# Ledger of designs, part 336: VHH binders against q96fz2

Target 1, 269 residues: q96fz2
Amino acid sequence: CGRTSCHLPRDVLTRACAYQDRRGQQRLPEWRDPDKYCPSYNKSPQSNSPVLLSRLHFEKDADSSERIIAPMRWGLVPSWFKESDPSKLQFNTTNCRSDTVMEKRSFKVPLGKGRRCVVLADGFYEWQRCQGTNQRQPYFIYFPQIKTEKSGSIGAADSPENWEKVWDNWRLLTMAGIFDCWEPPEGGDVLYSYTIITVDSCKGLSDIHHRMPAILDGEEAVSKWLDFGEVSTQEALKLIHPTENITFHAVSSVVNNSRNNTPECLAPV

## First folded at step 16 (VHH)

Design CD19 (framework vhh_8pnl_2)
Fold by ESMFold2-Fast, scan of step 16:
Structure CD19 (fold): chain B 269 residues (1-269), chain A 120 residues (1-120)
Amino acid sequence: as target 1 above (269 residues)
Amino acid sequence: QGQLVESGGGLVQPGGSLRLSCADAGRTFSDYDMGWYRQAPGKERELVARIYIGGTTKYADFVKGRFTISRDNAKSTLYLQMNSLKPEDTAMYYCARGYRWSGSPNFDYWGQGTRVTVSA
């Protein structure tokens, strides 16, 4: 996973993240640095994306089940990185393989500190290799969407006209991430950056791509992944596995250029 | 920073009490969550109790109502008051320190342990 869509306006995104804390109280996540959130149909590594993380990361006395939503840089910069420009990091930290996460210092250390986050997106894009050419077919991949009282049907992808109505009750894709905090050696603001954990693709996606993000399917999984105050690293890692609860449709090559930021990027073809 | 030094273990009869102490020589004690783990021969190490930086506490189900974890930040000392002891409580008890300014359930630094034996 190297491209996502996260286009909802801030207020709509916030409501889509409504949750219950450990006491059963309904809540909306509290924003950190909301001005850094830039909605886009076509987000690439090094851009900022919204993530959920436990409030306990920011407040020592906080209930670890309470959630903050914050934009973070896609591409984890380890806390030990010594150069002044994070773009000079020699290795790619856009994704973190689930099978080697405990062997890689860049990921093992923040994971030990409980720096787990949930990366939010409308969905993600993958490019299916087409035999006999260098061209690839892009697909938009997302959670199956529930039937709403306003729609009368589940089929948001049936036509472009119906697509726009689905966003009112869109179920956001929730991907397991690890983040770290980097303090520039020469001073300046702390940089929060994340990586998306990846797993082997499920049967349903295997013909599109061999890897997929580790998707946290449902509030119980999301809650346990975020709650670093109650859930150990070992227990949280049990949530990291492929899921079949995913759907997709082919999209046009408009999405190929990350500068294109229009609804056409995810519209069915 | 400093070594964690446990004390207070010993041999007691079922129904008896013991108070374990853990001294931390470091001046950053108040910045860490602290916990007590135990390990019986042939068993895996298990969490007994945890106390957060802010003073909130968490207990394993098998000790709730019998054990009390507490801390004295001025003395850089962690305590475990153990009441109504059972033979099943027989184990080495380890003091553990978490990650600085973090609520992570993982512990980073461990003491050498103190032995508790509950026998009739």
Scores: ipSAE 0.013, ipTM 0.384, lowest interface PAE 8.8, mean pLDDT 86

Design CD2 (framework vhh_8pnl_2)
Fold by ESMFold2-Fast, scan of step 16:
Structure CD2 (fold): chain B 269 residues (1-269), chain A 120 residues (1-120)
Amino acid sequence: as target 1 above (269 residues)
Amino acid sequence: QGQLVESGGGLVQPGGSLRLSCADAGSTFSDYDMGWYRQAPGKERELVARIYIGGTTKYADFVKGRFTISRDNAKSTLYLQMNSLKPEDTAMYYCARDYRWSGSPNFDYWGQGTRVTVSA
């Protein structure tokens, strides 16, 4: 997973992340550095993306089931990195393979500290290889969404429905991530950065790409992944597997250039 | 929950210029795709110009080369620079916010707009 869309305005995104804490209380996640959130139809590695993480990471006695939402850099910078410029890290940490996560120091150490996060996106992009050509077909991949199509709805409005209305109630893609905290050698703000855990593609995506992000399907999976105060690393890793609850559609080549940042990146062709 | 307030309209002669402003009191202005629409008496509302969160701009054919849309995220303000104005540009001008994946009339409007009259 190397390209995502996360274009919802901050207030819409926050409401889309409504959740229940361990006491059953309805909550919205509390923002850290909300001004660093940058919505985009075409996010690439090194940009910031919003992630959910446990409040207990920031407050010693916090309920570990309460959630913070914060922008983090895509591309994990390990806490042990000693150079002054994170962009000089020679290893690609955009993704972390599920099968080697406990073998790689860059990922094993933050996992041992409970640094699990949920990476939020509208969806992600993948490029399908086409036979007989060097061109690839891009697809936008996302959770199935609930639509009102004038079918089965009592009291439907007389105005025509259209697919843009699903953005008001969009089900965000929730991907399992690992984050770390890097302190610049000269001082300054701590850099929070993350990687997306990847697994083998499900059968539904195998014709598009051989790998997929580890998707946490539903609030129980999201809650267990985030709750490092109650859920051990070993138990949390049982949540990491392919999922079939995913859909997609082909999009135009406009998305290929990461500088293109318009709704045309998501539009079905 | 910001309110959009349009200003800068007025009476101008053909060939003249005006700069419209749309101020957003909310803190999330930079998160939205923004646009200018207009509606002349007895006519349908039509898109004039749009600027996306990434800075890309789109213009209706009838204003290309004459109008320029821009935004100042630090001031939470959207602008429309209108040059070489024609009598056909006479309309009420509305600014709109959107995050929905379209140029449809699902844009949200605030206030009564700002009136532009192009007349000798």
Scores: ipSAE 0.501, ipTM 0.779, lowest interface PAE 2.3, mean pLDDT 86

Design CD20 (framework vhh_8pnl_2)
Fold by ESMFold2-Fast, scan of step 16:
Structure CD20 (fold): chain B 269 residues (1-269), chain A 120 residues (1-120)
Amino acid sequence: as target 1 above (269 residues)
Amino acid sequence: QGQLVESGGGLVQPGGSLRLSCADAGSTFSDYDMGWYRQAPGKERELVARIYIGGSTKYADFVKGRFTISRDNAKSTLYLQMNSLKPEDTAMYYCARGYRWSGSPNFDYWGQGTRVTVSA
C-alpha cells in the first residue's frame, strides 16, 4: 500500500468516524492538530494522513476506548532515530510486514508501547502489471458501500455523477497502523509518524497485487486495535489478516502522478 | 465558516489587467474547492475558473490563457489574475466555495461580488 485517497473535508471526515465508547456513549473523535489535515485524492508516503488513536496516549487516566483523530506523517520515524533530518532515514517504513513486525526494532518498540492507530482513507490504489508491457493498470480499492435509495441501475459507485451521492454515507477504509513519536535532537515539535501493516493479498485482490493493507473490518476490530489499555499486543495481532470484504474498480492513469489531485483519480473507467 | 469578501474590481480599458481577491475568515478554507463565477447583465451566472483542494485548476474556454486562479491557504484567500481584458469580460464577479467535498459540481457559499467594467 503506497497510495491512498482521503478527500473528505475535516467536518465530514469527523462525522464519518462517529463511534461508541466502552459505555455505549455516542461520540465523535476529538482532533489534535486539525490544521495539518490536508484532504487529497492522491496521498503518497511522507504526506500527512488522518489516523485514529486512543485518548489514553495523550491523557493519563483517560478512558482507553475514547478516540482522538490526528494527522500523522506516512512513513514511521523511530523514536530512537538520532539524525536531525528524518528524510535521511535509510530504510523504507511506509509499510510493515505482519509476519516480521515483532522482529523489526522500528516496529516492535512502538508496538510494545501500545502505539497502535487506525489509518483512515476513502480507499487505496494498486497497480496491476499488464502482460508483456511496462504499462500498469491502476485500481481504486475500498470497502463495499451501501447503495443510496435513489441509485441508478449501474450502482452509486459506477459513474462520476453517482459517486457524489455516495460520499454522504461513505464507509471509510480502516487500516491497521503502528505509530511512533520522534523528538528532533535540536528541539522543535514532536513528529508523529505511522506505518501501515501489510498482509498477503486476499483471493479477490491476488490478480491486482500480491500484498494488501491489514484492514480492520467493523467497529469491533477497530475498537480492539485502538484500545491498548485493555487489549494486549498479542490479542491485537490476532486482528491482522487478509479480508475478502473489499471491492475495486479500474481508474485512469491520471492517478499515476501523485501531483494530480482531482476526482478523476478515483473515477471508474 | 466565515463570510466570503471579494475585492479588486474596477474600471479598466480593453487590454488592461485586474487582480481580484476573496478573503474567507473560516478555518476550513483549505478543505474545499474554490471558484470564481461571473454574471453579466441579462445573462446567467457562469463559472469562470475553479481551483481544487490540491491546486489543480479548470477554466472556461473564453478565459483560458488570459485568467489565472490561485489560492493561498495560509491566508485563506482566493485570487483571480485577469489579463488582456475584453469588453465581454464586463460583469459582477463572485467568489464561491465548493459544496460539501472537492470535486462537487455545485458551489453553495457565495460572496456579494465585485464589479469589473471593461470600456474606454
Scores: ipSAE 0.312, ipTM 0.709, lowest interface PAE 4.3, mean pLDDT 88

Design CD21 (framework vhh_8pnl_2)
Fold by ESMFold2-Fast, scan of step 16:
Structure CD21 (fold): chain B 269 residues (1-269), chain A 120 residues (1-120)
Amino acid sequence: as target 1 above (269 residues)
Amino acid sequence: QGQLVESGGGLVQPGGSLRLSCADAGSTFSDYDMGWYRQAPGKERELVARIYIGGTTRYADFVKGRFTISRDNAKSTLYLQMNSLKPEDTAMYYCARGYRWSGSPNFDYWGQGTRVTVSA
């Protein structure tokens, strides 16, 4: 997973993340650095994306089931990184393979500190290789969505007008992430950055791409992944597996250029 | 559009059991997260239990291990099995329909309630 869409206005995104804490109290996640949230149909590595994480990371004695929402940089910068410019990190930390997460120091150290997060998106993009050509077909991949005006799920055959109206009630994609905190050597603000954990592709996506993000399907999985105060690393990692509850449609090549940030990026072709 | 109708409440002694039912006449019952709330005399409504579209359940700490929420999509009916009832469980119990797409409740559709009284 190297490209996502996360375009909802901040207030719509916040309401889409309504949840219950451990005591059954209904809550909205509290924002940290809300002004850094930049909605986009075409989010690439090194851009900021909204992430859910436990309040206990920021407040001593907080209930670990309470949630903060914060923009974090996509592309984990390890706490030990010594150069002044994070973009100069020599290795790719956009994704973290589930099978080697405990072997890679960049990931096992923050994971051991409970630095688990849920990465929010409208959906993600993958590029399918086409037989006999150098061209790749992009697809937008997302949770199944219920049509607001009629029974049934929205699909590629629906009109562009119907697609423009679905965002009011969109079910956000919830991906398992790991984050870390980096302090610039010359001083300045602490940088929070994340990686998305990846797994083998599910049966439904195998013809598009061989890997997929580890998707946390439903509030029980999301809650357990975030709650580092009550759920151990070993137990949390049991949530990391392929998901079949996913859908997709082909999109135009407009999405290929990460500078293009319009609804056309995810509209069915 | 439909309506939620609760039933199964009554008077029971401490340690007893009750099963609450909530019938939803709507044809889209299976598309919604459902929940049970209660309101004790002089208190605000509080969440008791929730069941997601996929069958995952959530419970308030004070009922965990004693209450079980379940759903029958074919019958468009929500249930709450209440065991080991305590005087503190005395309340009006409400069935509620949650918001479809956020995976978290924005309950705005409520039934009339069914009364549960736990006393000797």
Scores: ipSAE 0.000, ipTM 0.112, lowest interface PAE 18.7, mean pLDDT 83

Design CD22 (framework vhh_8pnl_2)
Fold by ESMFold2-Fast, scan of step 16:
Structure CD22 (fold): chain B 269 residues (1-269), chain A 120 residues (1-120)
Amino acid sequence: as target 1 above (269 residues)
Amino acid sequence: QGQLVESGGGLVQPGGSLRLSCADAGSTFSDYDMGWYRQAPGKERELVARIYIGGTTYYADFVKGRFTISRDNAKSTLYLQMNSLKPEDTAMYYCARGYRWSGSPNFDYWGQGTRVTVSA
């Protein structure tokens, strides 16, 4: 997973993240650095994307089940990185393989500090490579959506006028991530950056791509992944596996160019 | 937050046994992986044994079959049963507490240590 869509306006995104804390209270996640959130139909590595993380990361005595939403850089910069420019990192940290996460220093150290996050997206893109050709077919991959009388389905949308209705009740894709905090050696603002954990693709996606993000399906999985105050790394890693509860449709090659940021990027072909 | 207090060290002859204890006064003891490290004179600290929140254990190769780590969550106490002690086991033994709800290989808090001397 190297491309996503996360285009919802801040208020719509916030409402889509409504949750219950450990005490059963309905809450909205509290924003950190909301001005850094940049909605886009076509997000690539090094851009900022919204993630959920436990309030306990920011407040010493906070209830670890309460959630913050914050934009973070896609592409984890380890806390131990000594250069002054994060773009000079020699390793690709866009994704983190689940099978080697405890073997890689860049990932096991932040995991040890409980730095688990949930990466939010409308969905993600993958490019199916057909044998015998250099052309690839892009697909938009997302949670099955509850079809209502007003919302309709994105896969069955007949006109652009239906798009706004689809997004009002969109179920966001929730991907397991690891983040880290990097302090510039010469001073300056702390950089928060993340990686998306990847697993082998499920049977439903195997014809499109051999890998998929580790998707946290439902509030119980999301809650356990975020709650580093109550759930150990060992227990949290049990949530990391392929998921079959996913759907997709083919999209236009318009999405291929990461500079294209229009609804056409995820529209069915 | 909590203080880790080790006890049970002492002087013992080769082949002898000692039981180390580590008391953690915190009510959150059960939320943490716990471990034992040791540091011989002039050497770096090395991990001896670890016990995870769920009770799973890890042992360094040089103590396997001889040492047993255990925990009592009700008493907030960590133990290390040391059997068939060798001169090379001579070291300061430190109780260590991991990160809260984390299976990370790293530890955050350390006790003051208890001395184990194995000598004829």
Scores: ipSAE 0.000, ipTM 0.112, lowest interface PAE 18.9, mean pLDDT 84

Design CD23 (framework vhh_8pnl_2)
Fold by ESMFold2-Fast, scan of step 16:
Structure CD23 (fold): chain B 269 residues (1-269), chain A 120 residues (1-120)
Amino acid sequence: as target 1 above (269 residues)
Amino acid sequence: QGQLVESGGGLVQPGGSLRLSCADAGSTFSDYDMGWYRQAPGKERELVARIYIGGTTKYADFVKGRFTISRDNAKSTLYLQMNSLKPEDTAMYYCARGYRWGRSPEFDYWGQGTRVTVSA
């Protein structure tokens, strides 16, 4: 996973993240640095994306089931990094393989500190290599969505009008992430950055790409992944596996250029 | 936009200890990076210690190993534990609040200060 869409206006995104805390109280996540959130149909590594994380990371004795939403840089910069420019990091930390996450210092250390987050997106893009041609076919991959005017799931066969209406009740993709905090050696803003954990593709996606993000399907999985105060690293890692509850449709080559940021990027072809 | 109120300063002998406190009247304390600065007579104001929203700390070389910065978000209070005090630590100590959610290396708001005097 190297490209996503997260285009909802901040207020719509916030409402889409409504949740229940441990007491069963309905809540909206509290924003940190909301002005750094930049909606886009075509987000690439090194851009900021909204993530959910436990309030306990910021406040001693906070209820660990309460959630903060914050923009973080895609591409984890380890706390031990000594250079002044994060782009000089020699490792690609856009994704973190689930099978080796406890073997790599860049991920093991923040994971041991409970620095788990849920990366939010409308969905993600993958490029299918087609045999007999040099072209790759892009696909937009997302949770099944209910139709605003009908009980069925939205799909490629639906009209553009139906796609416009669905954003008011869009079920955001919730991907398991690990974050870290880096302090610039010369002083400056603390950088919060994240990586997306990846797993083998499910059967439904195997013809598109061999890997997929670790998707947390439903509030129970999301809550357990975020709650580092009550859920150990070992228990949380049991949530990391391929998911079959996913859908997709082919999109146009407009998405190929990360500078293109329009609804055409995710529209069915 | 709450007031920052420092306390805990005083006169102490070399080798002694003091704990400074800074109370933030606002309910947004947990959203801010916090720091302690000091200004000795005739000198510029200098950073002593900083504590980030996530709990990470940074210290000036001249206090490393002697001072400890900490925060209590439930009480909206910042602390500076000062051990092994030296005459060179004599200064007015200021509590400082950064920009909300760490958007700047500069501090945005300052308290009135508390005086620390280290003298035989």
Scores: ipSAE 0.000, ipTM 0.105, lowest interface PAE 19.0, mean pLDDT 83

Design CD24 (framework vhh_8pnl_2)
Fold by ESMFold2-Fast, scan of step 16:
Parts: structure tokens; C-alpha cells; sequence
Structure CD24 (fold): chain B 269 residues (1-269), chain A 120 residues (1-120)
């Protein structure tokens, strides 16, 4: 997973993240650094994306089931990184393979500290290899969305009017992430950065790409991944597996250039 | 809470210029795609120009090269610079904001409009 869309305005995104704490109280996540949120149809690594994480990471004795929403840099910078410019980190931390997460120091250490987060997106993009050519077909991949009426899930064959209506009640893609906190050696603000955990693709996506992000399907999975105060690392890792509850449609090559940031990136073709 | 308020319309001679402004009282201006539409009497409302959250702009063929859409996120204001105005540009001009992609209608909220008249 190397490209996402997260274009909802901050207020719409916040409402889409409504949740219940462990006492059953309805809540909206509380923002940290809301001004750093940059909606985009075409997000690449090194940009900021919104993530959910437990309030307990910021407040001693906070209820670990309460959620913060914060923009974090995509591309984990380990806490032990000693250079002054994190963009010069030489190895790629955009994704973290589920099969080696406990073997890589960059991921094992923050995971052991409970630094689990849920990465939010409208969906993600993948490029399908086409036989007999070097041309690749991009696809937008997302949770099934219910139409305005109970007429089934939205699809590529649906009218533009039906597609416009789904954004008001869009079910955000919720991907399992690991974050870390890096303090610049010369002083300054702590940098929060994340990686997306990846797994083998499900059967439904196998013709598009061989890997997929670890998707947390439903509020129970999201709550358990975030709640590092009650859910151990070993129990949380049981949530990391492929899911079949995913859909997709082909999109225009406009999305190929990460500088293109328009609705045409998402539109079915 | 927020409202779009257009200003800058008026009467100009053919070949003249006007700069329209649209102020958004809300704190989330920078998060929305923005656009200018216009409606002449007896005609359908039509898209004039759009500016996306990433800064990319799109123009209707009938204004391309004459009009420039821009935004100032620090001031929560959208602009439309109109040059080489023609009598055919006479209309009510509306500011709109949205986050839905799609064909039409795409924008969620509309201002009250500002009137542009191009006449000798």
C-alpha cells in the first residue's frame, strides 16, 4: 500500500469517526494538530494522514478506550534515528510486513510500547500489471458502501448521482498501523510517524496485487487494536490478517502522478 | 457554522475587468473544493471555474484564458479575476463549496450571489 485517498473535510472526517468508549458513551475523537490535516485525493508516503490512537498515549491515567485523531507522517521514523533530517532515512518504512514485524527493530520496539494506530483513508490505490505490456491499470480499493436506499452496495456501473450521495455516509477504510515518536537531536517538536502493516492479499484482490494493508473490519477490531491498555501485543496481532470484505473499481491513469489531486483520481472508468 | 458571502460584482463596459471575492466564515475553508457558477435569466446555472484542495484549476471553455480562479486559505477567501468581459458574461455569480466528487450537483453549499452586468 503506497497511495491513498483521504479527501473528506476535517469536520466530515471527524463525524465519520464517531465511536463508543468502553462505558458505552458516544464520542467524537479529539483532535491534536488539526491544522496539519491536509485532505487529498492522492496521498503518497512522506505526507501527513489522519490516524486514530488511544488517549492514554498523551495523558497519564486516561481511559485507554478514548480516542485521539492526529495527523502523522507516512513513513515511520524510529525513535533511535540520530540524524537531524528524518526525510534522509535510507530504508523504506512506508509498509511493515506482518510476517517480520516482531523481527525488525524499527517496528518491534514501538509495537512493544503499545504504539498502535488506525490509519484512516477513503480507500487505497493499487496498480494491476497487464499481460504483454508494461502498462498498469490503477484500481481504487475501499470498504463496500451502502447506497442511499437498501438497493445494495455502490459500484462502477452506478450513476454519478448515486456516487455523490455516498460521501455523506462514507465508511472510512481503517488500516492497522504502528507509529513511533522521534525527538530531533538538536531539539524541537516530537515527530509522530507511522507505517501500514501489510498482509498477503485476499482472493478478491489477488488479480490486482499480491499484498494488501491489514484492514480492521468493524468497530470491535478497531477498538481492540487501539486499546493498548487492555489488549496485549500478542492479542492485538491476532487481528492482523487478510479480509474479503473489500471492493474496488478501475480508475483513470490521472492518479499515477501523485501531484494530481482532483476527484478524477477516484472516479470509475 | 459558516456562510459564503460573495462580493465584487457590478456594472462594467465590454473589455473591462472585475474581481469577485467569496469569504467563508468557517474554519474549514482549506478542506473544501471551491467553485464559481453563474446563472443568466432564463438559463440553467453553469460551472465557470473550480479550484480543488490541491490547487488544480478547471475552467469552462467560454472563460478559459480570460478568467482566473484562486484561493487564499489564510484569509478563507475564494477569488475570480475576470478580464476581457463580454456582454455574454452578464449573470448572477455564485460561490460554492463541496467535498463530493461526481458529475452534478457536486457542491454542498451556495452563497447568495453577486450580480455582474457587462453593458455600454
Amino acid sequence: as target 1 above (269 residues)
Amino acid sequence: QGQLVESGGGLVQPGGSLRLSCADAGSTFSDYDMGWYRQAPGKERELVARIYIGGTTKYADFVKGRFTISRDNAKSTLYLQMNSLKPEDTAMYYCARGYRWGKTPEFDYWGQGTRVTVSA
Scores: ipSAE 0.490, ipTM 0.771, lowest interface PAE 2.3, mean pLDDT 88

Design CD25 (framework vhh_8pnl_2)
Fold by ESMFold2-Fast, scan of step 16:
Parts: sequence; structure tokens; C-alpha cells
Structure CD25 (fold): chain B 269 residues (1-269), chain A 120 residues (1-120)
Amino acid sequence: as target 1 above (269 residues)
Amino acid sequence: QGQLVESGGGLVQPGGSLRLSCADAGSTFSDYDMGWYRQAPGKERELVARIYIGGTTKYADFVKGRFTISRDNAKSTLYLQMNSLKPEDTAMYYCARGYRWGSKPEFDYWGQGTRVTVSA
């Protein structure tokens, strides 16, 4: 997973993340650095994306089941990185393979510190290789959506106005991530950056791509992944596996250029 | 890879109080779950109290209501406040540190201990 859509306005995104804490109280996540949130239909590595993480990462005595939402850089910069420019990191940390996460220092150290996050997206994109050509067919991949009204179908031939209504009740994709905190050697603001954990593709996606993000399907899985104060690394890693609870449709080649940021990027072809 | 150093043990009369401290010389204290264990002569080591990185505490039934575990991440120090001490609390008390790591034991580093004696 190297391309996502996360285009919802901040207020809509926040309401889509409504949750219950450990005491059963209904809550909305509290924002950190909301001005750094940049909605887009076509998000690539090195851009900022919203993630959920436990409030306890920021407040010493916070309830670890309470959630913060914060924009973080996609592409994990390890806390031990000693150069002044994070873009000079010599290896790709956009994704973290589930099978080697406990073997790679860049990932096992922040994971040991409980630096687990949930990466939010409308969905993600993958490119299917076409037989006999160098062309690739892009697909938009997302959770099955509940149809609350006629305009709730993203796959239907609908007017642009009806398409806008589908997002009011959109179920966001929730992907398992690991983040780290990097302090610039010469001073400055701490950089928060993340990687998306990847697993082998499920049967339903195997014809599109051989890998998929580790998707946390449902609030129980999301809560356990985030709650580093109560859920050990060993228990949390049991949540990391392929899921069949996903759907997809083919999209236009417009999405291929990461500079294109329009609804056409995810519209059915 | 810090050093755990326990202190605060001593001789006290039944009904008395002691406050144990465990100093972690490393900058990693806030990254670990911490606990207090004890071992009386000729007995196995047993859990007294644990405090998770999230602040949640767990106590053995035999100390509930009498002992309080706490941590100060700014000082890299773990505490055990022991009230209403009984002769059966006499033991070596050990501070323990452990990552929430699937490939390792719950606690992977132990201090050298501090002795608590409760007698007239």
C-alpha cells in the first residue's frame, strides 16, 4: 500500500471517528495539529495523513482508551536517525512487512514502546498488471459501505451531487500502523511519522495485488491495537492478518499521477 | 540496558510503614511496564504489584488495600508504599522491568533487591 484517498473535510472525518472509551462513554477524538491535515483523493508517501493514537502518548496520566487524531508523515523516520534531513533516509519505510516487524530495528523499537496507530483513509489504491502490456489497471479498495439512502452507492451511475452524499456516512478504512518520534539533531519540532503494516493479500484481492495493508476490521480490533497501556505487543500482533471484508472497483488512469487530486481518482470506470 | 537499584528497605515493627524506591539509570524507564516482586527465605518469588506504561495497576490479593505502586517517569523512579506491615511481609523485594514484547518474558531485567524485615 503506496497510495490512499483521505479527502473528507476535518469535521466530517472527526465525526466518522466517533468511538466509545473503556467506560462506554461516547467520544470524538481530540485533534493535534489540525492545520496540518490536508484532504486529498490521491495521497502518496511523504505526505501527511490522519492517524488515531492513544491519548496516553501525550498525557502522562490519560486513560489509554481515549483517542487523539493527528496528521503524521507517511514514511517512518526512526528516532535514532542522525542526519538533519529525513528525506535522506536510505531505506523505504512506507510499509512494514508483518512477517519481519519483530526483526527490523526501525519497527521493533517503536512497537516495543507501544507506538501503535490506526491510519485513516477513504480507501487505498492498487495497480493490477495487465497481460501482454506494460499497462496497469488501478483499483480503489475500501470497506463495504452500508446503504442508508439511494445516494449511498459509490458503484452506481449517479450525479455528482448524489456522489457527495455517499461521504456523509462513509465507513473509513482503518489500517494498522506503527509510528515513531524523531527529534532533529539541530533542534526544532519533533517529527511524527508512520508506516503501514502489510500482510499477504486475501483471496478476494489476489488477482489485483499480492500484498495488502493489515486492516483492523471493527471497533474491538481498533481499540485493542490503539490501547498500548493495556494490550501487550504480543496480543496486538494477533490482530495483524489478511481480511476478506473488503470491496473494490476499477478506476480511471487519472489516479496514476499523484498530482491529480479530484473525485475522478476514485470514481468507478 | 539501564541499571535498576532498589532502596528503602529496613527493619520495621508490625503495623509500620516503609516506602521502597527503584531508580532506573537509563532513559528508557517510561517505555517499560514495571513491577515489584518479593521472595521470602525458602519460598518462590511472587508478584506483589505491577504498573503498566499506561498507569494501570495490579496487586496481589495479600497486599490489596495496604500497598500502593506508583511511578514517576520524570525521575525514572518506581515506588512501593507499604502500610500496615505484617511479619509475613518479611522478604527481599525486587524491582523488575519488562517490555510488552511477545518474544520475551513479561519482565526481562531485575534489580538486586532490598530487604524488608517486619518484627518486634
Scores: ipSAE 0.000, ipTM 0.173, lowest interface PAE 17.0, mean pLDDT 83

Design CD26 (framework vhh_8pnl_2)
Fold by ESMFold2-Fast, scan of step 16:
Structure CD26 (fold): chain B 269 residues (1-269), chain A 120 residues (1-120)
Amino acid sequence: as target 1 above (269 residues)
Amino acid sequence: QGQLVESGGGLVQPGGSLRLSCADAGSTFSDYDMGWYRQAPGKERELVARIYIGGTTKYADFVKGRFTISRDNAKSTLYLQMNSLKPEDTAMYYCARGYRWKSSPEFDYWGQGTRVTVSA
């Protein structure tokens, strides 16, 4: 997973993240650094994306089931990184393989600190390799969405007008992430950065790509992944597996260039 | 949530220029795609120009090369620079914000409109 869409305005995104805390109270996540949220149809690594994390990371004795929403840099910079420029990190931390997460220092250490987050997106993009050519076909991959006027989910065969209407009740993709906090050696603001955990693709996606992000399907999974005060690392890792509850459609090559940031990036072809 | 307030309309002769402004009192202006629509007497409301959150612009064929849409996120203000105005450009001009640009002409917010009259 190396490219996402997260284009909803801040107020719409916040409402899409409504949740219940441990006491059953309906809540909206509280923003940190809301000015750093930059909606986009075409998010690449090193850009900021919104993540959910437990309030307990910021407030001693806070209810660990209460949620903060914050923009974080995509591409985890380990707390031990000693250079002044995080772009000089020698290895790619955009994704973290589930099978080796407890073996890699960059991921094992923040996991031990409970630094689990849920990465939010409209969906993600993958590029299918086509036999006999070096061309790749991009696809937009997302949770099944409910049609407001009919039973069933929105599909590639639906009209463009129906696709525009679905954004009012869009079910955000919720991906399991790990974050870390890096303090610049010369001083300055703490950098929060994340990686997306990846698993083997499900049968439904196997013809598009061999890997997929670890998707947390439903509020129970999201709550358990975030609640590091009550859910141990070993229990949380049981949530990390492929899911079949996913859909997709082919999109235009416009998405290939990360500088293109228009609705055409996710529109069905 | 605030309202959109348009200004800058007026009476001009053919070939003249006007600059429309749309002020948004809301704190989320930078998160929305913005656009200008117009409605001429006896006609349907039509899209004139869009500007997306990333800065990309799109124009209706009838204004290409004559009109320029721009935004100032720090001032929460949208602009439409109109050059080489024609009598056919006579309309009430509306500012809109939304994230569903291909849906019906109803968006999250619409302004009150500003009148543009192009006549001798």
Scores: ipSAE 0.417, ipTM 0.737, lowest interface PAE 2.9, mean pLDDT 87

